VH-VL binders against Putative ATP-dependent RNA helicase TDRD12 (TDRD12). Designs and how they scored, part 6

Target 1, 87 residues: Putative ATP-dependent RNA helicase TDRD12 (TDRD12), of Bombyx mori (Silk moth) (q1xg89r1618to1704)
Amino acid sequence: LSKPKICWSQNKNTVKLKILIAGIEDYKLKIEDRAVAFSANHCDVEYGFKLELYGVVDVNKSRHSNKGQYVLVTMTKLMCRNWLALT

## First folded at step 2 (VH-VL)

Design R8 (framework fv_roledumab)
Fold by ESMFold2-Fast, scan of step 2:
Structure R8 (fold): chain C 87 residues (1-87), chain A 127 residues (1-127), chain B 107 residues (1-107)
Amino acid sequence: as target 1 above (87 residues)
Amino acid sequence: QVQLVESGGGVVQPGRSLRLSCTASGFTFSDYGMHWVRQAPAKGLEWVAVIWYDGSNKYYADSVKGRFTFSRDNSQDTLYLQLNSLRPEDTAVYYCARGYTVEYDSSGYYYTAFDIWGQGTMVTVSS
Amino acid sequence: AIRMTQSPSSFSASTGDRVTITCRASQGISSYLAWYQQKSGKAPKFLIYAASTLQSGVPSRFSGSGSGTDFTLTINSLQSEDFATYYCQQYYSYPITFGQGTRVEIT
C-alpha cells in the first residue's frame, strides 16, 4: 500500500487537501469529523492513507473533486481558527 | 435549534395529488442532502427519495418513481415532495430527514444516515 | 435491493435487562449501518451510525457492533424510556432500506 504525496493549505474557515495522484478515475474518500481516509487503485498500484486531523471538521459541508492532476478535498472547519498542523 | 417541519398532508381519493413541504431552521440548509422517509400505519420505515444539497441529483424508490417529484428551494430553506397518481398503498406518515454524510465516492454517492427528522405529516389515500 | 432482517420482531423485557437486537443484511454492506429508536407517535431518533459510532447525546448504555452482514444493537441496562421500536438501516447503496423493526415491550 503506497501513500500518495499530499499538500495542504488553510484559511480561517477551510482546510484544502490536494492528493497528488494524476489520471485516476475511481477513488474512495471517507471524511469523518476528525479524520480523512483515501484509497484508490491506479496502474496496478494500491494507494491509501488515513489522517487523524488536527481539529474538527463539518463533514456535511466538506466536498471533493477530481482535478485531473490531483484530487481536491475541501473540509470546512467546525471552529474558525488556525491549525498549527494538518494532523 | 435545528428543526424540520412538514406540512401539506391530508385525505385524498386515489388518483389525486398532494404537495408536501418541509421547512428547515437552525442550520445551513444548502449544505445538506435531504430525504423523505414514510411509514404506513402500524408498519415500518420505508425510504422514498433523496435530493442532493444543491438539487443537482435525485434518486427515488422504485415504488414511487415516475409519480413523485422531489425539489428544494435553498433560498427559502424549503423542501417539496409532489405526490401524483396517489394509491391507497401510499397512505403513510411522511417524514423529511436530514442526511448526515459519513463518506463520498467518485460516482457521486453520499453514504448517509439521518440525524434530524421532522415530526411527520399524514397522507391518507382512501375512497 | 438489500433486504434488512431484524430478530426478534418483538419481545418483552424488564428494566435492568441487557437487551440484544440483531440485524442481518442480504449482502455485505461493510459498516454502512445506522440504528434508530422510535417511540409511539413520534419520529425516529438517531442512535448509531457506521455500525458502532454513538450519536452525540445518546446514553452509553447503547452500543452497536458488527460488519459485513451481521449487526447487533445492545442496551446494557434497560431503562423505562428505552421501551420503543428499534430499526436498523443500511446506507451502502440506493435504495436505502430499513429492517422491519424490533419492538421492545415492558413485561
Scores: ipSAE 0.019, ipTM 0.725, lowest interface PAE 7.1, mean pLDDT 87

Design R9 (framework fv_roledumab)
Fold by ESMFold2-Fast, scan of step 2:
Structure R9 (fold): chain C 87 residues (1-87), chain A 125 residues (1-125), chain B 107 residues (1-107)
Amino acid sequence: as target 1 above (87 residues)
Amino acid sequence: QVQLVESGGGVVQPGRSLRLSCTASGFTFSDYGMHWVRQAPAKGLEWVAVIWYDGSNKYYADSVKGRFTFSRDNSQDTLYLQLNSLRPEDTAVYYCAKDFYDYVWGSYEDAFDIWGQGTMVTVSS
Amino acid sequence: AIRMTQSPSSFSASTGDRVTITCRASQGISSYLAWYQQKSGKAPKFLIYAASTLQSGVPSRFSGSGSGTDFTLTINSLQSEDFATYYCQQYYSYPITFGQGTRVEIT
């Protein structure tokens, strides 16, 4: 799987991940308590990744949406602390 | 000043190899995907390849797939394009070009706000 | 691959003219379209992205419109510095593709 460009940011309560693939209609995203997995097909190339997260997230409060130019993933931290890294 | 400078072009015989370089300055090179675009004499623009900001993904035009190899050295702000098994139809000015960062969306796009001056590759016998 | 077709391939114009260049994609690309200007012997210059958004520093006489498959670049009141070749480019999917170019010549 080819890995799409990503960028991330955080505050005490949330981690936001932008998956930088433009113009996709269908994608699969699975948010687990310590991992997030993505897959999509773009121009006959399979894109995807599985990130093992630095900390634990609340799956029920985590969301994702397609913003056209990127897929935004918002994950709610279970512990309100800064992560030293995404993974 | 944001700048890209290509080098390594020249005249080469069919079947030979060449290595092009592109040196970046004035921006955080390791944040941006980079592309090669070529233009044959008196013809239009043809996209050649992309390499993502960390080197994790590369995509090549079908016309060069298997012959050209793209790499980057983020510690030296430099791109490389290895051209193997060169053919007369590879004759072109080769430009390196930088991904555009859209500040409104916070996204990197495969449109090119900065281009190098180009380096000429001539494949002749 | 997404084929990009420009119309016309070339035409003559005079300063002060309103000039329209068309670009058509072989499939829907939403608004993921850029326009470039290229002068003889020079690298292309970035004009427009997202089909209609002017890049900083580009004169307001340039405008872009369209979405999906049909796109237009308009130059209102052509200036002497605008005689050049113009290219559209889709950035919806790989491989990246350009139109064949439209050459704007002085009458």
Scores: ipSAE 0.006, ipTM 0.642, lowest interface PAE 12.3, mean pLDDT 86

Design U0 (framework fv_unasnemab)
Fold by ESMFold2-Fast, scan of step 2:
Structure U0 (fold): chain C 87 residues (1-87), chain A 125 residues (1-125), chain B 107 residues (1-107)
Amino acid sequence: as target 1 above (87 residues)
Amino acid sequence: EVQLVESGGGLVQPGRSLRLSCTASGFTFGDYAMDWVRQAPGKGLEWVAEIRSEAYGGTTYYAESVKGRFTISRDDSKSIVYLQMNSLRTEDTALYYCTRDLYEIDYGDYYMDVWGKGTTVTVSS
Amino acid sequence: DIQMTQSPSSVSASVGDRVTITCRASQDISSYLNWYQQKPGKAPKLLIYAASSLQSGVPSRFSGSGSGTDFTLTISSLQPEDFASYFCQQSYDTPLTFGGGTKVEME
């Protein structure tokens, strides 16, 4: 499995994850309260990862969308605290 | 219709206490974070405090200028958010607004989409 | 605390003018910036959230741009109802902080 490049940012309420893979047509993404799992097949390359998150998120107030140049994952924090790391 | 109505403002001497109330109607109050924002006469906006919903721990946040003197709280059964103001100073003189925080999931952000008309607090000797 | 510096503090303009207001954050706040309008004697009204997203019901002549530390609010063709004060506000971290405001007044 190839691991795509990712970058992340946060404010006090949310964590945003950008999965830097362009032009994918189909992908699978599962947001759990403490983990995010991604998989996709693009141009005969299998991509994927599973991240164990630093803190707990609200799955019901979390979303993902394909922005063309990247997949954006927006996760709402259950506790308003700064995450010292993504995982 | 979504409404926020502030009350409890008035004239008060320095060192005294005052409690502001904000009654909400027209939405599921318990699902929203609520803020107090103030504006001194002829001046700009200053954020005072925020209280999150119970689902997010009911956590509270304060501006440094009011920390230790003001307490924000909520009563979801009555759809009211409160601001208890202790040890009032002349610098606390302002119009106090109650606001609702709307969460927009696609941007992962909160913004104050509904504001009340405000209640005036005047602190003078 | 995150400092929000807004400029200009006031601008005189005529109906039909293009007006730009800038806001600078003391640190990177990504796109966690909102713009509010306040008419005399009224409560503030949300215009733009997430730096560039127009709030429902707000006229399309208003637009926001920028990310990181530098942000701009533009009114493409000023209307009589647009004479007001405008405030930027960061939502990146607490304490939430507002810019000092820009008063758009009639020439």
Scores: ipSAE 0.017, ipTM 0.710, lowest interface PAE 6.8, mean pLDDT 87

Design U1 (framework fv_unasnemab)
Fold by ESMFold2-Fast, scan of step 2:
Structure U1 (fold): chain C 87 residues (1-87), chain A 123 residues (1-123), chain B 107 residues (1-107)
Amino acid sequence: as target 1 above (87 residues)
Amino acid sequence: EVQLVESGGGLVQPGRSLRLSCTASGFTFGDYAMDWVRQAPGKGLEWVAEIRSEAYGGTTYYAESVKGRFTISRDDSKSIVYLQMNSLRTEDTALYYCTRDEWYYDSYYMDVWGKGTTVTVSS
Amino acid sequence: DIQMTQSPSSVSASVGDRVTITCRASQDISSYLNWYQQKPGKAPKLLIYAASSLQSGVPSRFSGSGSGTDFTLTISSLQPEDFASYFCQQSYDTPLTFGGGTKVEME
């Protein structure tokens, strides 16, 4: 299982995760209270990961979308606090 | 259409209490986080408190200068946000603004402000 | 707390001038910075959010730029209604913090 490159950023209310994999048509993403899991197959390579998050997110207010050059995951924090790390 | 109207300001002695109200109209109040921001005479802006929507748990946040003395709360049925101010100090003297937190993706900003209500704490 | 340092504290300019106001964060705040305008005796008004996004109804002569720790607000051709105080504000973390403000005086 290959792990794609990941970039992240945050503000007081959200954490954004960019999964740097281009040209994917189908992917699976599961957002849980304190974890996010990703999987996809592209050009005969299986990609995936599971991250245990630093803080708790609101699954119902979190979303993801395919931006072509990357997959964007926007997770809403349950508490407005700075995350010292993604995991 | 969208409006915020603050009330409850006045002259009070140090150590006393005062409750500010902010009545919202023209939008779905319950969907928004609300803030109080103050401005001392001739000075800049200071964020005081925030209350999130009930959908986000109704969590509250405070500036260190007011923590333990001020309480922010809301009544979504009346479209009112409150600021209960206890143990008032002369340095709490300011014009108090009520603001609405709008958002675009992960960015939050205060897009609507009331005209403010004046609080003067002196002996 | 994230400290916001704004400069200059005041600037004198003439109608038609290009005015630049700077704001520096004590730590990386990405693009989570807003700009507000406050005219004498009035409540603040949002001009720009997310460092560079112009609020609806705000004239195009206002623009914002920057990311990380250094940000600028530019007024490309100053108008009489632009003499006001301007404040930056970070939305990266609580407590929310404002810059000290910049007063733009007409000559």
Scores: ipSAE 0.006, ipTM 0.629, lowest interface PAE 11.1, mean pLDDT 86

Design U10 (framework fv_unasnemab)
Fold by ESMFold2-Fast, scan of step 2:
Structure U10 (fold): chain C 87 residues (1-87), chain A 123 residues (1-123), chain B 107 residues (1-107)
Amino acid sequence: as target 1 above (87 residues)
Amino acid sequence: EVQLVESGGGLVQPGRSLRLSCTASGFTFGDYAMDWVRQAPGKGLEWVAEIRSEAYGGTTYYAESVKGRFTISRDDSKSIVYLQMNSLRTEDTALYYCTRWDYSSEYYYMDVWGKGTTVTVSS
Amino acid sequence: DIQMTQSPSSVSASVGDRVTITCRASQDISSYLNWYQQKPGKAPKLLIYAASSLQSGVPSRFSGSGSGTDFTLTISSLQPEDFASYFCQQSYDTPLTFGGGTKVEME
């Protein structure tokens, strides 16, 4: 599988992940307590990754959306702590 | 039978190195995160290190007391997890347990433990 | 680090007694708490996971309760094989941390 470029940022309460893949219509994203998995097919290329997260997130308060130029994943931290790394 | 068997412990002088091994059998080793937990004589349990499965990034985590000195690694083809211990200190003296952690499980717990291997750091 | 405080550090009990052990987390850990039993000379054994779920093969006299910061392990009717040390452990975040342990010993 081809890995899309990702960028991440955080504040006290959230972790935001930008999956830098443009022009996709369909994608699959699964947010778990400590992991996030992405997959998509575009122009006969399979894209995907699985990340084990540094800390625990609240799945029910986490969301994702397609912004056209990237997919944005907003994950709500279960604890208000600084993550020293994404994974 | 699901089993974990630790080896490699022994008596070693401060400042030296030692490598522990843990051989797994009876389950699909590559699907699990593997952890090392130690217990000093007559004391409680202290988590040391974790290595996640390759499917979940193969990431490693360490207790602050061992960061920069210990390295956890795995060989899924042999079903072995390792703990390379460098710059050993007398406070590293403990019985070292290998444990299985099922990250894919919703519940996250250590359900299988080996019998442990003893590390004594003394001059 | 999330600190786990167990009480009591030891308890003397007789066969048939109800024994309760308490574990408190320094932060909210939801239900990410496990309980282990350790007999002298043996490796720890998982009793309860996710605060209240009984591990397969563990007798029903063991139960766990609580969420957030305060958790309890209960042995409803102590048996001779239950004289052991008990440890709580949070699985919420790394570093993983254990309580100091509770030794259940015969009166």
Scores: ipSAE 0.006, ipTM 0.622, lowest interface PAE 13.9, mean pLDDT 86

Design U11 (from U0 with heavy chain L102I Y103E E104Y I105S D106S Y107S G108W D109Y Y110D; framework fv_unasnemab)
Fold by ESMFold2-Fast, scan of step 2:
Structure U11 (fold): chain C 87 residues (1-87), chain A 125 residues (1-125), chain B 107 residues (1-107)
Amino acid sequence: as target 1 above (87 residues)
Amino acid sequence: EVQLVESGGGLVQPGRSLRLSCTASGFTFGDYAMDWVRQAPGKGLEWVAEIRSEAYGGTTYYAESVKGRFTISRDDSKSIVYLQMNSLRTEDTALYYCTRDIEYSSSWYDYMDVWGKGTTVTVSS
Amino acid sequence: DIQMTQSPSSVSASVGDRVTITCRASQDISSYLNWYQQKPGKAPKLLIYAASSLQSGVPSRFSGSGSGTDFTLTISSLQPEDFASYFCQQSYDTPLTFGGGTKVEME
């Protein structure tokens, strides 16, 4: 299972995760209150990861979308605190 | 031996409440998500609810048909998962199965690998 | 919600036959599809997960294939114990949804 390159950023309300795989047709992303898991098959390579998040997110206010050059995951923080790390 | 044993089913009138229990044995209960799946007489399978392990926050999910009426919970010290069913309707009549859910498998796929024999809930007047 | 459509609803077959059951998702679910077998009066049993991975202890005559929206369960040489109902189930998103089932019955 290959881990794709990821970039993340935050503000006081959200954590944004960019999964840097271009041209994915389909993928599975599972957002839970303390974890996020990703999987996809691209160019005959199986990609995936599971991250245990630094803080708690509101699943109902979190979303993801395929931007073509990457998959963007926007997770809404339950507590408006600075995360010292993604995990 | 890995086992799930459901209990608490019965005959109840519409609008009443019932609590189902599922006792697990033979595995580390707290490491798994647990689901309830029901089957109406002569019909197919319908997923009802899921509760994640405590390591993943004990997050709960519900089918739209039961949301707001049913509550799934777990007691890891007793290896029991519960389904509290409020405001029961005749369409809730079914055999209710408890299942062990493999979440975040080595392939990042979810599947229900162990099922109990079920407990029957009949909502009728 | 993701809708799962199975075909056929029933099939009559004889021991030794090759049986195929299809399952279609209303949207792309990649390979997040499971297959279950249910015998009369018994709980369902997992046969295949992740579209094509055979569960431990399940005979090799069972196989799964497909990805995206179209999936197939194949029984290469039907045995007497295989007369049962079969259900597909997507695990891509909640609510988890099952197909309507396919009954494999004796001809």
Scores: ipSAE 0.005, ipTM 0.620, lowest interface PAE 13.4, mean pLDDT 85

Design U2 (from U0 with heavy chain D101G L102Y Y103D E104F I105W D106S Y107G G108D D109Y; framework fv_unasnemab)
Fold by ESMFold2-Fast, scan of step 2:
Structure U2 (fold): chain C 87 residues (1-87), chain A 125 residues (1-125), chain B 107 residues (1-107)
Amino acid sequence: as target 1 above (87 residues)
Amino acid sequence: EVQLVESGGGLVQPGRSLRLSCTASGFTFGDYAMDWVRQAPGKGLEWVAEIRSEAYGGTTYYAESVKGRFTISRDDSKSIVYLQMNSLRTEDTALYYCTRGYDFWSGDYYYMDVWGKGTTVTVSS
Amino acid sequence: DIQMTQSPSSVSASVGDRVTITCRASQDISSYLNWYQQKPGKAPKLLIYAASSLQSGVPSRFSGSGSGTDFTLTISSLQPEDFASYFCQQSYDTPLTFGGGTKVEME
């Protein structure tokens, strides 16, 4: 399983994760309160990862979308704390 | 049968080190976060440390009271979680429980559903 | 750190009584609260997770309620095997924290 390159950032209320795979259409993303998992097949390569998150997120207010050059995951923090790391 | 068995407890002098082990059986050990929880004689429960699954980064977390002194680690090939305790203090005297924590794929909520019988650590001169 | 305040510290009760134990978080933890039972000389046992979800194998006389900061564990009709200590625990954020415990004693 190939792990895609990821970038992340945060503000007081949210954590944003960019999954840097261009041109995928079919992907699976599962956001749980303390974890996020990704999988996709692209150009005969299987991509994926599983991350246990530093803090707790509100799944119902969290979103993901395909931006063409990357998949954006926006996770709403349940607690407005600074995350010292993504995991 | 799902089981956790702790070992390595004993009597130790202040300032010394001790390593606890917890052997797991009956489940896919590598899928779970593992925790250590302690209970001082006649007192309540205190969470000590957690180690997450290697598939999810193997991240470790500690209670402030033990940070910098204790190290949690795991060996998934042997189904063992360890707690290395350095610079022990009399306040570390407790029964130490190994617990099975979060399984990302099995549920939506965190809880500790399997506990060992515990191993006793006494820090005294 | 999230502080968990549990009350009462002890309660005397008789078989058949309704027993209520409360737990208060120092901040909003949504429904991320668990309840454990501990009998003398034994390891704790999970009773309730996610504030109100009954763990498999736990008798239906146990129930949990609440959200946000205030939570309750109820034993609708106390049985002899229920004389034990009970602990709440928040799973909202690390460090994980427990309440001080409630001892349910025979009257």
Scores: ipSAE 0.006, ipTM 0.624, lowest interface PAE 13.8, mean pLDDT 86

Design U3 (framework fv_unasnemab)
Fold by ESMFold2-Fast, scan of step 2:
Structure U3 (fold): chain C 87 residues (1-87), chain A 123 residues (1-123), chain B 107 residues (1-107)
Amino acid sequence: as target 1 above (87 residues)
Amino acid sequence: EVQLVESGGGLVQPGRSLRLSCTASGFTFGDYAMDWVRQAPGKGLEWVAEIRSEAYGGTTYYAESVKGRFTISRDDSKSIVYLQMNSLRTEDTALYYCTREYGDYWEYYMDVWGKGTTVTVSS
Amino acid sequence: DIQMTQSPSSVSASVGDRVTITCRASQDISSYLNWYQQKPGKAPKLLIYAASSLQSGVPSRFSGSGSGTDFTLTISSLQPEDFASYFCQQSYDTPLTFGGGTKVEME
């Protein structure tokens, strides 16, 4: 299982995750209160990961979308606290 | 039209209290976070306090310089945000702006500002 | 707390000049940076949000760039109405913090 390159950023209310994989049509993404899991097949290669998050997120206020050059995941923090690391 | 109108400023002595009000019109007040930002004469901008919408728990945040002395609150039925200022100090002298904070999942910024109300703390 | 260092504190410029203002964050704030303009006796107005997004109604001569810790506001061709103070502001974490401001003055 190959791990795609990821970049992340945050503000007081949200954590944004960019999954740097271009040109995929279908992917699976599961956002849980303290974890996020991704999987996709691209050019006959299976990509994926599971991250145990630093803090707790509000699943109902979190979302994801395919931007073509990457998949963007936006997670709403349950508490307005700075995350010292993504995990 | 969207507008914010501050009131309640004035001249007060150190150690006294003052309550500022900000009346909003032209938008759905309860959907927005509201902030107070101050500016001392001839100086830059200093963020003072924020209150989130009820949908986000109505939580409040304060600058360290005012924590324990100032209280931000809101009345969504009247479209008013308040700043209760206790134990005032000369360094609290400033023009106080009420601002609307626009937030999406992607960004946060203050897109509407009132003209401000002046607070002077002096003997 | 995140400290915002803005430079220069003032700049003298003429109509038609390119003006560049810099803002530096004490830690990585990604693209959570806003720019405001303030004219004498007036409230601040939002110019740019998310480091590079131009607010509706703001002239295209204003642009923002940068990410992480270093950010720039550029006015490509200064107009008479642009003589004002400019402030950067981070929205990455509370307390929200502003840069010290840059005053753009007529030469």
Scores: ipSAE 0.006, ipTM 0.628, lowest interface PAE 12.9, mean pLDDT 86

Design U4 (from U0 with heavy chain T99A L102Y E104D I105S D106S Y107G G108Y D109E; framework fv_unasnemab)
Fold by ESMFold2-Fast, scan of step 2:
Structure U4 (fold): chain C 87 residues (1-87), chain A 125 residues (1-125), chain B 107 residues (1-107)
Amino acid sequence: as target 1 above (87 residues)
Amino acid sequence: EVQLVESGGGLVQPGRSLRLSCTASGFTFGDYAMDWVRQAPGKGLEWVAEIRSEAYGGTTYYAESVKGRFTISRDDSKSIVYLQMNSLRTEDTALYYCARDYYDSSGYEYYMDVWGKGTTVTVSS
Amino acid sequence: DIQMTQSPSSVSASVGDRVTITCRASQDISSYLNWYQQKPGKAPKLLIYAASSLQSGVPSRFSGSGSGTDFTLTISSLQPEDFASYFCQQSYDTPLTFGGGTKVEME
C-alpha cells in the first residue's frame, strides 16, 4: 500500500486531516474513537493507512468530504486538549 | 436586540457559596456556548468557565483556579446560564461577566461577541 | 497553559495618531487570536477575531495581523472614542487566556 501525503491541524475542539490525493473518486474512510483508516484505488495504485490517534474523538460528530485536490477529515475531540502529535 | 443580563452577585464571607445567573434574550440561546469571564478591581480579564451547546455535547471547561469549586450549567428552556461558586476565596473577588461564545467544530472561529454588564462578587470577612 | 504577553502596557497618543499594540503567545496558536476593547466601567467589546477578521459594526480603522506567536492590532487614525484598554485573547486551547492589556491614553 502506498501511503498518501497527509497534513493536519487542530484547534481546541477539532483535528483536521488533509489526505493529499488529487482526483480520487471513491475511497473508504473509517473513523473510530482512537483510530482512522483510509483506503482508495487510483490509477492502478492502492493507497491507504491506519493511524492510532493521540486522543479520543467523537465518531458521531466527525465528518469527511472529497474536496477534489484532497480528502478533508474533520474529527471532533471528545476532550478539549491540545494534541502534541497526530498519533 | 441581543442582550445578556447577569445577577446574583454580592458580598460573601470566605468559604461560603454564591450562584450567579445570566439571562439571555434576542437570539437562539441553545445554539451558543456560554462563558464566564471575571475581572478583579483594576486588573485584567480572566476566563473562568465555558459550557458548550447540547449539539456539541454540553461539555464544560474550567480555569484551573476554580476546578472542583465552581460549576457552570445551563437551562436552554429558560435561556439562562449559571455559575455555582462554592468554597469562595478572597481571590475570587471580581466583576463577573457572562459572554456568548461562538463555537463551530467545522470552522476556525471562536470568539465572545456579546457580553453582559457584569455582576460584582466581593469575598471578604 | 498558553501565556499571552501584551505590549506596551500603556501608550500615550493623540487624535489622528497610528497606534500599534502587540501580543505574543508562548506557543503556536495559528490564527486563534481575538482582540477586545474595554472602556472604563464598561464590558469588553469584540473588535477582531481569527487574528485579522473585523467584527461587524467595528470601524475600518481597526485591523489585526499576524499568525503563530506574534500578533498586532493597529488603529490607523485614533479617534476620541478609541481611548480605552485593549486585550488580546487566544482561543486555541483551554484554559482560554488573555493578554495583560494595553491602555491607550490621551497625550
Scores: ipSAE 0.006, ipTM 0.617, lowest interface PAE 13.3, mean pLDDT 85

Design U5 (framework fv_unasnemab)
Fold by ESMFold2-Fast, scan of step 2:
Structure U5 (fold): chain C 87 residues (1-87), chain A 126 residues (1-126), chain B 107 residues (1-107)
Amino acid sequence: as target 1 above (87 residues)
Amino acid sequence: EVQLVESGGGLVQPGRSLRLSCTASGFTFGDYAMDWVRQAPGKGLEWVAEIRSEAYGGTTYYAESVKGRFTISRDDSKSIVYLQMNSLRTEDTALYYCTRVDYYGSGSYEYYMDVWGKGTTVTVSS
Amino acid sequence: DIQMTQSPSSVSASVGDRVTITCRASQDISSYLNWYQQKPGKAPKLLIYAASSLQSGVPSRFSGSGSGTDFTLTISSLQPEDFASYFCQQSYDTPLTFGGGTKVEME
């Protein structure tokens, strides 16, 4: 299982993950209140990861989209607080 | 094939307890959130409870009408989700459906109930 | 809690008719709205998710539209198998809530 490179950033209200994998057609992304899991198959390579999040997110207000060069995951924090780390 | 089978319904008096079970097959049960939705005779649908994946802590959520009385739980080793119903009221009389929540996709995130069981009937009467 | 108001509660229609069902949320739910079909004596079936995304296997005569607070389900040309009840459901916040339902009956 290959782990794709990820970058993250935050502001007071949101945490954004960029999953740096280009040209994927299908992917599976699960956002739970304290975790996020990703899986995809691309060019016969299996990619994936599971992250236990530092804080709690509002799953219903959290979204993801395929931007072509990466998959963007936008997670809305349940409470407006600073995360000291992603996990 | 993907299936959900509910059991445990029956006739019960007000104030008593009943436990519903839902056995899943044909998919990786531990990867999904599971919900209970009920429907009173001749009425619409009412969401009751949800339990998130146990791998992520198994967070539970409840409708206000059942909060404090009902408990949702799961056993991933047996692929079963439960609904423990305490302090039953006549207004809890309904057909209870077990549902699987799917929330992955290839570019849009959505939360929806894609698999439903046939339901189990709960009748609360004196 | 987010209240979902669905209209009409019932509609009489003939095969070939265009049927439109409306759903209104008490607050902005973006596109977090699903539509389900329920035939007599059967469990509900997912038709549309994300306000406008057609579930695999659902006929193209079904379509959803809207965002924010106002949503519609349209059946472009009603077929005999479409006589059923239809429910909208918001997935924006817990508790999850359903509309009151619309029964599509044969005229």
Scores: ipSAE 0.000, ipTM 0.599, lowest interface PAE 13.3, mean pLDDT 83

